# Miniprotein binders against Pentatricopeptide repeat-containing protein At3g56030, mitochondrial: the designs that were tried, part 7

Target 1, 310 residues: Pentatricopeptide repeat-containing protein At3g56030, mitochondrial, of Arabidopsis thaliana (Mouse-ear cress) (q9ly43)
Amino acid sequence: STVNPNPTASPGRRTCVEFDNLIFKAGSSGDFEAVRRLLNSRVVNACFNTTATFKFLTNTDSYSSSLEDLRRILPQTDAGYTRKHSYETLIARLCKLGRIDDALVLINDMAIGEFGLSTCVFHPILNTLTKKNRIEEAWRVVELMRSHAIPVDVTSYNYFLTSHCYDGDVAEASRVLRKMEEEEEGVMSPDTRTYDALVLGACKSGRVEAAMAILRRMEEEGLSVLYATHAHVIGEMVESGYYALSVEFVMAYAGKDKRLDEENLGSLASKLIKRKRFKEAKMVLKEMSVRGLRMGDALREFHEKNVLQS

## First folded at step 16 (miniprotein)

Design TH43 (from TH27 with Q18E)
Fold by OpenDDE base, look of step 17:
Structure TH43 (fold): chain B 310 residues (1-310), chain A 111 residues (1-111)
Amino acid sequence: as target 1 above (310 residues)
Amino acid sequence: SRRYLLLLIEWLILMATELIQEALEALDRGDYETARKLLDEAIELLKLALEYAKELGNEELIRLIEKLLELVEKARQAIERGDVRKARELLREAARKLLEALEELRELEKR
């Protein structure tokens, strides 16, 4: 979730970037008391942690000592949101570093300390494990959640669903959806990521028409469509040689979101060029120009040479 | 709400529909091997759909999927016998039944 930087930062308040830089300097110098103070001050100034907050923690010789110091100071942060948010951010950093075991240690710290352990704390771990196709380990983490009386939410299941769909494993994907149906805790319903996964699964299976039908169903349900969902369809259409259909597809969905259009049309144009489908690529680029869509440098150069000079 | 089961069955039926359509196209090209492979895959998806339809407990949907399986299997056998005309007829009928199944699912979702 890209925290939209609230543009209305009063001129005198430190920005999220400034806090991240200060924390980086403090953490890199071993001043973990300063890190603690800055974590507290950040929340008071409505500057949330980012993926860069703990970037000073790296897989180097100082890793173990720095992690120990962090584990020492995090319990000393302001109770409630500040502390919980700091743990969540650090766990996400550990996952990025491939330190899943250490992330689980922090989860245990949160459990023992009663620091507000929740489902969202496990999301980075589940995401990392499923992306690495460590499915059995990911299910063990789900069992850990249950052991702490933490509900398994749709987001958690969607990581598994997405992984199986990426592999084109329809049977395993089906089993995950079945498990989601059986989940009694809370009103679970298919969300944007659920539908995205099914579109992905259909695409990976070479079933583009089915993918489009699921996408249409998603729209009928009033769900927001992700860029990734369109990208799955576009990618598979081009790969399968459905060049005319791919152009029709992006044109049909154009006009709703400028950023989405830039990504969809730009991506398609690039793929068509790579496939030497210059006629279709020119059509897409012409449409981008007519709509005033931003082109990347490579596409712009191609457009100038092949569309404007022709 | 049986929302996940309904969505799952719909997903499976949609993919099976496309496979059957591609099989028909393969038959038209004289690519009988490809047609057979596509139908084998469709059968597997329809078997899964049937399993979940039984769990859902909708008798009409169960009946439709069972009929679909029968038609596709007969079509596969017809291809193996070299009776392409019969195979096409059966697959066209299967395609109609798939639409009926999708309609039934849509009705269930509105409930």
Scores: ipSAE 0.822, ipTM 0.931, lowest interface PAE 0.5, mean pLDDT 93
Fold by ESMFold2, last read:
Structure TH43 (fold): chain B 310 residues (1-310), chain A 111 residues (1-111)
Amino acid sequence: as target 1 above (310 residues)
Amino acid sequence: SRRYLLLLIEWLILMATELIQEALEALDRGDYETARKLLDEAIELLKLALEYAKELGNEELIRLIEKLLELVEKARQAIERGDVRKARELLREAARKLLEALEELRELEKR
C-alpha cells in the first residue's frame, strides 16, 4: 500500500480536511483507486475519517454505480481499524442520504468478509429509522443484529425509547424499558440518554412536573443533564402556559455552565417574547445581562428597548 | 438490580401524581368532564405500574398501587354520581398514597 512519501516534512503534511478534499475530488471524478489509497494513507497519518469523507456521494436514490465501486475497493483497504472505520463512515453517510437498504448491503459485505461487525456499526441505521418513525424496520434491524450475535446495547434501545417518548407513547416506551431490563449483559444501567427520553416522554404527555422530577433524579445520580433535556422541559412549560415556572426553572440551573445558561435563558426569552409574555421575558433578559451572557441580535434589540431604556 | 423496572414504575407514578393533582384542580373549578378524563388516564398509567410492580415482585409496592387504583376508580365513580366532596377526598388520599409509592421505590433503589 502507498503511504505519505515524506512523513517527516513539517510543512505540507496532510490534514484531515486535506484528505477529505482529495477523496472528494477523486470520488467525484471516478478515481476509486485513488480513494482506496487515500483511505489507507490518512489513517497511517493519524487523520481519521470524518463526516465529510464520503461527501462526494450525493445521490439519495438507492444503489448507484459509485456504490458498486466503493463496494469493490473497501475490502482492499488496509485490514483492521482502517477498513472497519471506512465501512462505518460510509454506512453513516448512506444513512444521512436516507439509503438504508444500501447501508444494509454493506453490513452484509462486512459479515461475509469478517471485517469486524459490532454494535456501533448499526447505530446510525437504528438512529435514522427511529427518527423517521420506521419503528417496525428498526426492530427488523435489531433481529438482524441478533442473527449475527451482535449485542443490542443501551444506545440502540435508547433510539427506540426516544422515538416512542417523542410520540408520547407511554405504553410502547414502557415495553422498551422492560426489554432493556431483560438484556443478558446485566451490568447496563439507565444512562443520560435513557433519562433524557423519559423527560421527553413526560413532556410530550403534557406532564411537566413529572419531567422535572426525572431531571432531579438525574442530578441525584450524578448524571450530566443534556442541553436537549433542558430544552424539552422549557418548551413544554411555555407550551402549557407555565411562564413563571419556566423562569424559575432556568434560574435554578443558572450559574453552572455558561454555554448552557446562554442556551436556556436565551431560548426561554425568545419563546416568552413570541407569546407576548413581556414581563417574564424582561426578567430573563435582565438576568442574562447581569450574568454577562451572550444574546442574539433580536434579543439584544428587545433588551435595549424594553429593559435598558426603562 | 432491576434498575430499569424501578425507573419505569417511578416514571409512571410521577405522571399519575401530576394527573391526580390536575384532576383535583379541575374538580375545584367545576370542570367534571376534564377531571374524569384525567382520572381515566391516571388509571391506565397505574395499571401499567401495577403490571411492572408485579413483575418486580415487591408486595408493598403492589399493595400501594392496588390501593391507588381502588381510590381513583372510586373517585371516578363519585364524579359520575355527582358526589364531588367524596371524589375530592378520595383523590387527596390517592395523592398521599402516590407519595408513599415513590418513597417505597426510593428505598428499593438503595438496596
Scores: ipSAE 0.801, ipTM 0.941, lowest interface PAE 0.6, mean pLDDT 88
Fold by OpenDDE base, look of step 18:
Structure TH43 (fold): chain B 310 residues (1-310), chain A 111 residues (1-111)
Amino acid sequence: as target 1 above (310 residues)
Amino acid sequence: SRRYLLLLIEWLILMATELIQEALEALDRGDYETARKLLDEAIELLKLALEYAKELGNEELIRLIEKLLELVEKARQAIERGDVRKARELLREAARKLLEALEELRELEKR
């Protein structure tokens, strides 16, 4: 009775990191056929592309050649999600490299090829341009979206809103919100990022109480609060010298999410130390310790020297 | 639903509220210049809020913001005249009206 060893050794699902490494190796060696195969295989294995997927593409002498090869092989990837996702990921990489024009070329490739051009494909471009304060160019991209009958979503507008709020430009921020109100396509509603931007805007304007009120409003609306939103408030409180208030703030929001607590309390402690507010810093670090929160190395060292020895 | 307009107006009013509060504090410290600057900024925010309230078409909110603008402007003028007492009174009234405006906004959001 030959026990047929059921070789159901499920080939160990390659991790996203493993795929990224393989693609990196292939791309770096100029084996773009391997890149194509790996992109296809990745999706089949439910390992989505990451920001590291096209890390082999850099602003070096090989850039143009590599991009040309990528443009050649991407249309040859599996139709549908794989192809679309690959373009999106590459566009994001190009944006990171500051190659916005090349990203737009890929958009055009997608349009011509009918590879599933959608709003999300434009997000990295809009994000990059608005972060660089290239607002007019970003609006031209919005017009490009419209020209392709691509709807402008809340996320797209939020990039503009965030940029203006970051600059403390309340008037321009207001105009963006108005445009969002006027948008007829789809059910648009203020989301977490919209509120985050307003909190940021209030903080950048030195209006911490207003920022806090908006934050509370987010909670009342049942919206998830981003770490970034807390960071805006904490940053402004410390910058404005509201040290006691900053401690109170982080304590009030502590206990809901350990990771969030680690970030908030850790960030605050670091900022307080930098400002030589050692008393408050010690209070925060003590609380972190009591809660069993992870400390970065610098904070741990400070805690050991100044809290545990005292 | 006009949710963005409501949120926008709320945001502007909240910031104006804080500015007015800070102006009151500045007056208490005898820092009249700072108080004036803060009020100038508050006026600009309230003007924006008024613009958007008009777009929203809520008569009560429009009325409240117009009254706020009037009060803050009068307060600024009082500071310029050296009538700190009057300025403080006007700003306190403005602060109350701001709360009313926020309440009105909340009611509109429930609708």
Scores: ipSAE 0.823, ipTM 0.932, lowest interface PAE 0.5, mean pLDDT 93
Fold by ESMFold2, look of step 16:
Structure TH43 (fold): chain B 310 residues (1-310), chain A 111 residues (1-111)
Amino acid sequence: as target 1 above (310 residues)
Amino acid sequence: SRRYLLLLIEWLILMATELIQEALEALDRGDYETARKLLDEAIELLKLALEYAKELGNEELIRLIEKLLELVEKARQAIERGDVRKARELLREAARKLLEALEELRELEKR
């Protein structure tokens, strides 16, 4: 059977959400011929795959969502973008499920079938392995990329760099940076995520002044500073007991981006309250109120009890 | 122009600078064990920085980092023999040399 809106009525124009829902129903019921047809037809309707497309694939005992059935039908999808993107989306889903060996099986399927294997397909695999501290396996994936003459890009290396910096392993982070310098094909240059990793590494080493110097370097280079990068510095300042400095830091960056300000000041206030630094927390919350910044429920309650009722 | 290698050396030197400054503060409060641990970490970072400066092939930067290592190692030895005044003098000279190294790195980046 197939997943159709109504066999006796003219189908309405489908949206991307509707295609994902139809694929979910078809895959959940074991109708993989319908899945194949929907993967083809969604592209014809300018509705591309999303992170929800293969959400019917789970780690449950369900017989109706077998990876083997997907492996059978994906080569039979329309050649070109449709098939390539279907593989990419499925590989990303498998990585989200923690099924790295299965993702590598799909890599091999793509290589044998000549279905357009490229660097971006490997990104979720490298990200997942490095986040799980499976560094040796991640380097073996890089060797697999090289064996197929697939270039290793700055994004790929940044996953390794971030992992080592998170662990405070300066020597290993240094070796990754040197390896990035050696790349012949990459006319690679440090990007926002490279600097983010170095800020993180300095923070994890307890070197908050060095971290702030790297942040200044990012701004001098004209690079956008990530929310996560500020979070590294704020977290280290509070962990190290530099409470006054942490308040000065968030105030120095305030006024550039309202959403960033809400997160920076809000997270700092929460951390200060947890450390029983109520005087500093009140200063931050007053500034949030003055600037019209949104507070979470816990912060709002604290603010009303301790700042407005004083 | 060797941008990753220059950034790497700068990152290591920045962290070593903070360690040296913190070691001077530890000496001022009489915490010699903390000062020694901070200097050991700074020596580790400076050895890495020297390795990569040699890969970069810049003679002035190599000379600066070699002198930095000499100063910091001598300061550690001075702490071990109880010569706090000499240790402080050597670390202040190291701090000046660290600033020179950072300036050299910025000049190399412009080339």
Scores: ipSAE 0.798, ipTM 0.940, lowest interface PAE 0.5, mean pLDDT 87

Design TH43 (from TH27 with Q18E)
Fold by ESMFold2, fold request of step 23:
Structure TH43 (fold): chain B 310 residues (1-310), chain A 111 residues (1-111)
Amino acid sequence: as target 1 above (310 residues)
Amino acid sequence: SRRYLLLLIEWLILMATELIQEALEALDRGDYETARKLLDEAIELLKLALEYAKELGNEELIRLIEKLLELVEKARQAIERGDVRKARELLREAARKLLEALEELRELEKR
């Protein structure tokens, strides 16, 4: 093993990347006692676990044996923040690998050990299940949360809402919103992602004007509009043939956020080219050039051949 | 306040409003099959909105949505029997009532 022989030493110069690399080497070599010590030691160096912390756990490694070793050593990490965050990080890793049943085993381990279950450990599980359209299983996870007296938050419900809205399923999205109303009052209110899902749902239903009305509603509430929310609207405007409106939309939002402008104008230009709306696409590309906005390779090539050669 | 339920009803009403406006455009161009399909979809959305308005318990909103459903259903029937003038008249009244429903929702949210 090339792992630091004294991982509990606190040299004051070790970084989170260095801790993740050491844990990767220890876990890959089967040295789970070193993994346990490094999980403890990184806290004294003010280093939180990252998405890379359990990267050594893969589907092509010895997936059942490595997980079983982690299940053995995680309870032995320092109590409190260290142990709780180690479980949270590992659960998120398992969800990334598509190993939902294993993530639920860790939930049960945390419950039995009384290690501090909270809503946030369930978020990656719900997100993964809803994105894979395993909706009934995701609702059973919500019932598991309730059985442990864990509150279901806006983030959790928004995973369901976004999934149904992506499918254009207004009736099911409506039932989710009604369930959100039934939760304990006083701290749960529609947030940016709630409105984003409703904009998406209107767009997927072909209702661009309704989507824009909800977008204006977000702004009235003082909520920031996500890059993805703009993308929903732009995509539906082009799909519906509202090419002039789509150009007007991106121009109305231009000038405040360069990264947003790059995304909005770039994605619109690409969609217009695909639909052979070259006049509108050239207008958008000229604006991108004037504003100094970055173009992808395909857009740059089109711009050089069709705009600069005018 | 019932913030999620109010937003839900607003969302449904906004989509129904767009469907009604598009149906009016379809009538103007003589595309009666498209108009009928759009009205069927609007009726589905308004039925959902009514269900949630009843859960909210606001009698004025319930009355507005019930009237909206009546107007749109009658307009669809008028299209089926070829009475395009009556269908357009009913849908223009429905559009006005949709704006009233949106205004009622805004007032309820402020409370």
Scores: ipSAE 0.784, ipTM 0.939, lowest interface PAE 0.6, mean pLDDT 88
Fold by ESMFold2, look of step 18:
Structure TH43 (fold): chain B 310 residues (1-310), chain A 111 residues (1-111)
Amino acid sequence: as target 1 above (310 residues)
Amino acid sequence: SRRYLLLLIEWLILMATELIQEALEALDRGDYETARKLLDEAIELLKLALEYAKELGNEELIRLIEKLLELVEKARQAIERGDVRKARELLREAARKLLEALEELRELEKR
């Protein structure tokens, strides 16, 4: 799931979208030599692969063996970043299609060809399996990583941790954290995704105060707090009927990041309106207006009818 | 330092703290069934925390969590026999011990 954040080429050159469209047409028509050339050429134009690059590969395409053709041409792409990123992007596409066995075939192709197999190539496989609650299969993929002497990183373990925390399975989440402690490859430390998972787990267990304490620990350690992390807390507060506390929470954290404030206050206002907590929703919307925060369409409509008229 | 293990124990203790606070509130409103259920959940979390504190090998933390389990078990039993005053007393003492455990964890993280 690595995506190049700089998809636009200089004026007069193709953009990443244009390269993806050309690859789609070439792949759909069976012109895999063109696909190979475009995969090389896009990197020269500072246009890296995206989630759209291999969209021509589908589960309903019975016209040609597109995967087999891709397996033939990928070794022929420019060595280094171009080839490795092409494999990573294709593996991620196969995972999105639910073709995990095919993704593992590509892992083997990379190993045999010595094309730079590394931990990040396994991430979409682990992510997909854990999100589908195929935990035993995901652990077998970890065993495969070890068989190739590929270290299991924090990101890999965080997929397991997040899955167990989403289920509210504190015991299994605890066992994952213990396994993370045992890893001696490099200096593994809890990162933002680790803390996000623990906030989520506390919320799914109905423990809002514990979630807030962990959130404060994230901030004390200087870790970036994600919108998703705040959303876990806000969601649980509203679900549990802690409406006044939810307003206090978003106000206490407001003022640090305008985009985060827009998401926190906006999300809370929407949830309060859905629960018919109009007095609290009006307070949040007034604060959004005072702070100059952007509102979505539904919130803007509610604000115009119910706050500006008052 | 044992960063993941310390964070894990803190996470468990924080959740147990909230459960005990909620159990006190349930006692105050006369909802003894909810209070017992919350204490059962806290006991499970504290047992996990003890398991990992033993793996960490810190004697002070082990002692604190063992005392916490004792206090919460006794509070649960007090609720069963209708001794709400005793249950409340025991849980308030447990809350103080939870703060001590959190302080010990923070000292261990520092070095």
Scores: ipSAE 0.791, ipTM 0.938, lowest interface PAE 0.6, mean pLDDT 87
Fold by OpenDDE base, fold request of step 23:
Structure TH43 (fold): chain B 310 residues (1-310), chain A 111 residues (1-111)
Amino acid sequence: as target 1 above (310 residues)
Amino acid sequence: SRRYLLLLIEWLILMATELIQEALEALDRGDYETARKLLDEAIELLKLALEYAKELGNEELIRLIEKLLELVEKARQAIERGDVRKARELLREAARKLLEALEELRELEKR
């Protein structure tokens, strides 16, 4: 969960960005006592950690020493939320760096120290492993969760489901859904990510109509549709040569969310241009203009040259 | 709640439905090899759907999917024999049965 910076920070309080910058400077200079103090102060000031908080930790020669220092000072942060949140943020950073083993070491630190180990702490690890198609290792992490009496949630399973769907492996995707069904009654239900994965799986299998049917079902269930879900459908339609259908699709879903419309129509227009489908691209760009949607620079230039001058 | 199984079966049946429709289109174009390949894929999906329908324990759904498998297999055989007319007839019937299966799933989801 990207902790949104609290926009209502009183004018006199340091912003999340300012804290990240200070932590970056302190961490880069090797002043880990300052890092500790800043981590504590951040939470007191209602400025949550971000993906940039531990940006000073990189895959360089200083990595090992910096990690050791972090492991030393994190237990010294304020007990409760501050400490837990700091571990979670660092684990996420380690995952981004591809340092999964070190992330697991920190999980062990949390377990031993009783620092509030929970399901969400494992999400970055599972996400990283499944995206890298390290499925067996990801299942070992699930077993690790169970060994710590941590429940495996829908989000955890959805990483596996998404990975198999991305590969177009319907059989393995089906096995994951079955496992989800076997979990305790009422604890799990298909969510936005579950449906997204199924749409993705259908698209990757070349079954656009099925994908659209699942998308409609998702809407009927009152679930919020992700941009990614639309992107799967649009991508497959264009790839399969269903240009007219792709235009119809984006037009049918337009008008509910301006940002979503900008992304959908803009993405489609770009793809159509790449495929030299200029007629359809012009239609999409015209619609964007009529709706007052923001265009990227490349699309704007194309629009000016090909739509407005014609 | 058997929500995941129901959703899974629905997903499989929807994809099978599209495959059968594409197979019909391939037959209309005289592309018998493509039609056969599409039906082979549909059969695999329907077999999975049947497995999970059995786990669900819904006798009506099981019956419908078994009938679908029979129809699609017969259609594939008809293509192999060059009986395109019979193949089309069987696939159209299969398409109707797929709709019935989807309707049954919808009813189960409401329970």
Scores: ipSAE 0.833, ipTM 0.937, lowest interface PAE 0.5, mean pLDDT 92
Fold by ESMFold2, last read:
Formats: C-alpha cells, structure tokens, sequence
Structure TH43 (fold): chain B 310 residues (1-310), chain A 111 residues (1-111)
C-alpha cells in the first residue's frame, strides 16, 4: 500500500477522525459496503484505524446483527495491512465490549481465510482475560496461539505476569517468569513491562524497599520507566503509611517530565486527602502550583480553600 | 545467560531481605508474633528462590540460600523458646548472607 508521508501537503485528504465519523455513520445506518470501502480508502490517506473506528458496534439489542455484517465484509477489504488491521481493531473493540467469544470467532475466521494471524490479534484477548482474572481461559488462548504456530511473545506473557503480581501471587508470578525462561534461547529478554510487573508485585506484597530496588534496576538497564510503575510505588507508600517518604519520592522524580509530574503529584495529593493527611497534601499542592502543574477540579477546590487561604 | 531466572531470584531475595529487616525491627519492639509471621513469609520466598537457584545450577548461590533458610528457621525457633538475643544474632547473619546472595546474582548477570 502507498502512504503519503506529508498529508498536509496533499489537498483534499481526510483526517483519521473524519474517516471514523464516516464509518460510524455508515455502520449505524447499515451501509456495510460503505464501511468496507472506507476501511480500504483510509489507508490510501495514511489514516490508520483507531479505538473509535468500530464505535457503532455496541451491546444493545438493536446492534447485535452488526457483527454478522462486519464478519461478511471484513474478508472483502484490501489484503495485507488493511485487512489485518481491521480484524485487529474489531477484535479489540469486541474485547472492550466484553465479547471474548465473538473475538475468538474472528480469530477462527482469520485462520479459515488464511489472512495472516499474528500475536497482535491475540494481545487484546489475553489482556482482557487476565484483567478479569480468567487465567485458565487465557492459557487456553495461548494454546490456541500455539496450535496456529504463532510464537508466544514477551507481551503475551507479561499480561499473565502483571495479573499475578497485581494479586500479590508471588508463586504464580514466579511460574510465569520460569515459563518465559523456557522460550527459545535468545528470543525473549526482560523488558520495561516485565520490570513494571515485578515492581507491582513487590508493592502488592507490601515490600516497598524491594519495589524501589527493582525500580532502580530498571533505570540501570536503561529501560524507560512507565508512569504506572511510579504509581505502584506511590500507592504502596501511602497504603503502608509512609506519607513523608511518598512526598520525598515524587519530589525526587519531579522536574524532568511535566506530564509525569502532574500524574505523580496529583495522584499523591488525592490519596493524601482521602487519608485526611492534609498537611502533606497542602505541601504537594503548593509544589504543583509553584511548578505550574495542572490540577483536577477537586484538587483545585481543595487548593483554593486550604493553600491559597493559608 | 538465564536472564529471567536471575531476575526472578533477585526479586525473591530482595523481598526476603525486606522481611528480615522488618522482623529485626519487630524483635526490637518486642512484637514477637509479627516477627514470627514475617519470618514465615521470608522462608516461603527463600524456598522458591532455592528451587530456581537449583534450576540455574549455581552451587555458590544454592549454598548461600540453603544457609539462609537454616539461619531463618533457627531464628524462628529461638523466638518460640524466648531466646530473643539468639534470634537477633541469627537474623543479622541472615541479613549479611542476603547481601552476599544479591552480590552473587549481580556477578552472574555480568557474565
């Protein structure tokens, strides 16, 4: 497929939002031939599918037949990237709707049509199942991947690892890491998500010092630390009553990433307010104001009443 | 390089280290029930770490973790018989051995 690297220099090209809106209108009105054409033509305009592409598909009774129509027209989209990404996007939409069995039907459709199954279409299924604690079903999906000769990648295993770590289940998390070691030599290596899960697991086990040691390990390896990883540590410090340490932690990381600072300080302030730690909350909010960081409505109201008045 | 196994063992040892330090603090304040519960948790983590150290096949790490288990078990027994001084001595030695295990893991990853 031909992509235009500079769409603003090509008059008349639609935006990705415009394509999604047209697809929404066509799908809502039952014009699935138009949906098929739009899925093809958006790629010519260098517009990839988004989380909004299949928004017209819902769980209401009036829309139940829309999936059957999508199943009919998706095989008829342009082969290669267009068709694969359309299936991937629809599978992700079905997972968001909680319709895992329907997502698996689409996997089977792709297999029968020989449209090129890959790990990408399985990821949203595994993510959803593990987050819903349907671990046995998630492992059966892994078996399905293997039955199609699709390699189980680090991302797939990390969904299991994160789920077990979230539950504080060190033994099960350990078994997942052991399975990851068994994969073909040199194929997999611990990545940012692997370390994030271990930080989370230490936090959920109440082991703040171990969590911080793993976080430092991530930095030593040169891995990008996720916003969520910092949130795990902040949450555990507050839960464990380490309020002063939590303030020191967010301040130590402040100043390098404004968006991260807004998330870390804002989240901490909210948690401190809920715990009625108003002294510490005021310190954090004052620092947010000094640094020009954005606050949500509740934090702004608290700040106006309690910091600006004092 | 067995990078997942090395990281796994390090993760378990780090958590056990924190548990042992908290158990020492509990002993210092006379909270022997909390100290015993923390040692039970540390023993479970060390048993897992030993399982994976044996799979890794590193004899020095295996010996360190086996000694750690011995020290922590003896410390728990000392608490049960009221020998708090002996329990503290054993746990301080365990803490030193935990640091040795972490150092060994870091040396293995360099290779």
Amino acid sequence: as target 1 above (310 residues)
Amino acid sequence: SRRYLLLLIEWLILMATELIQEALEALDRGDYETARKLLDEAIELLKLALEYAKELGNEELIRLIEKLLELVEKARQAIERGDVRKARELLREAARKLLEALEELRELEKR
Scores: ipSAE 0.769, ipTM 0.936, lowest interface PAE 0.6, mean pLDDT 87

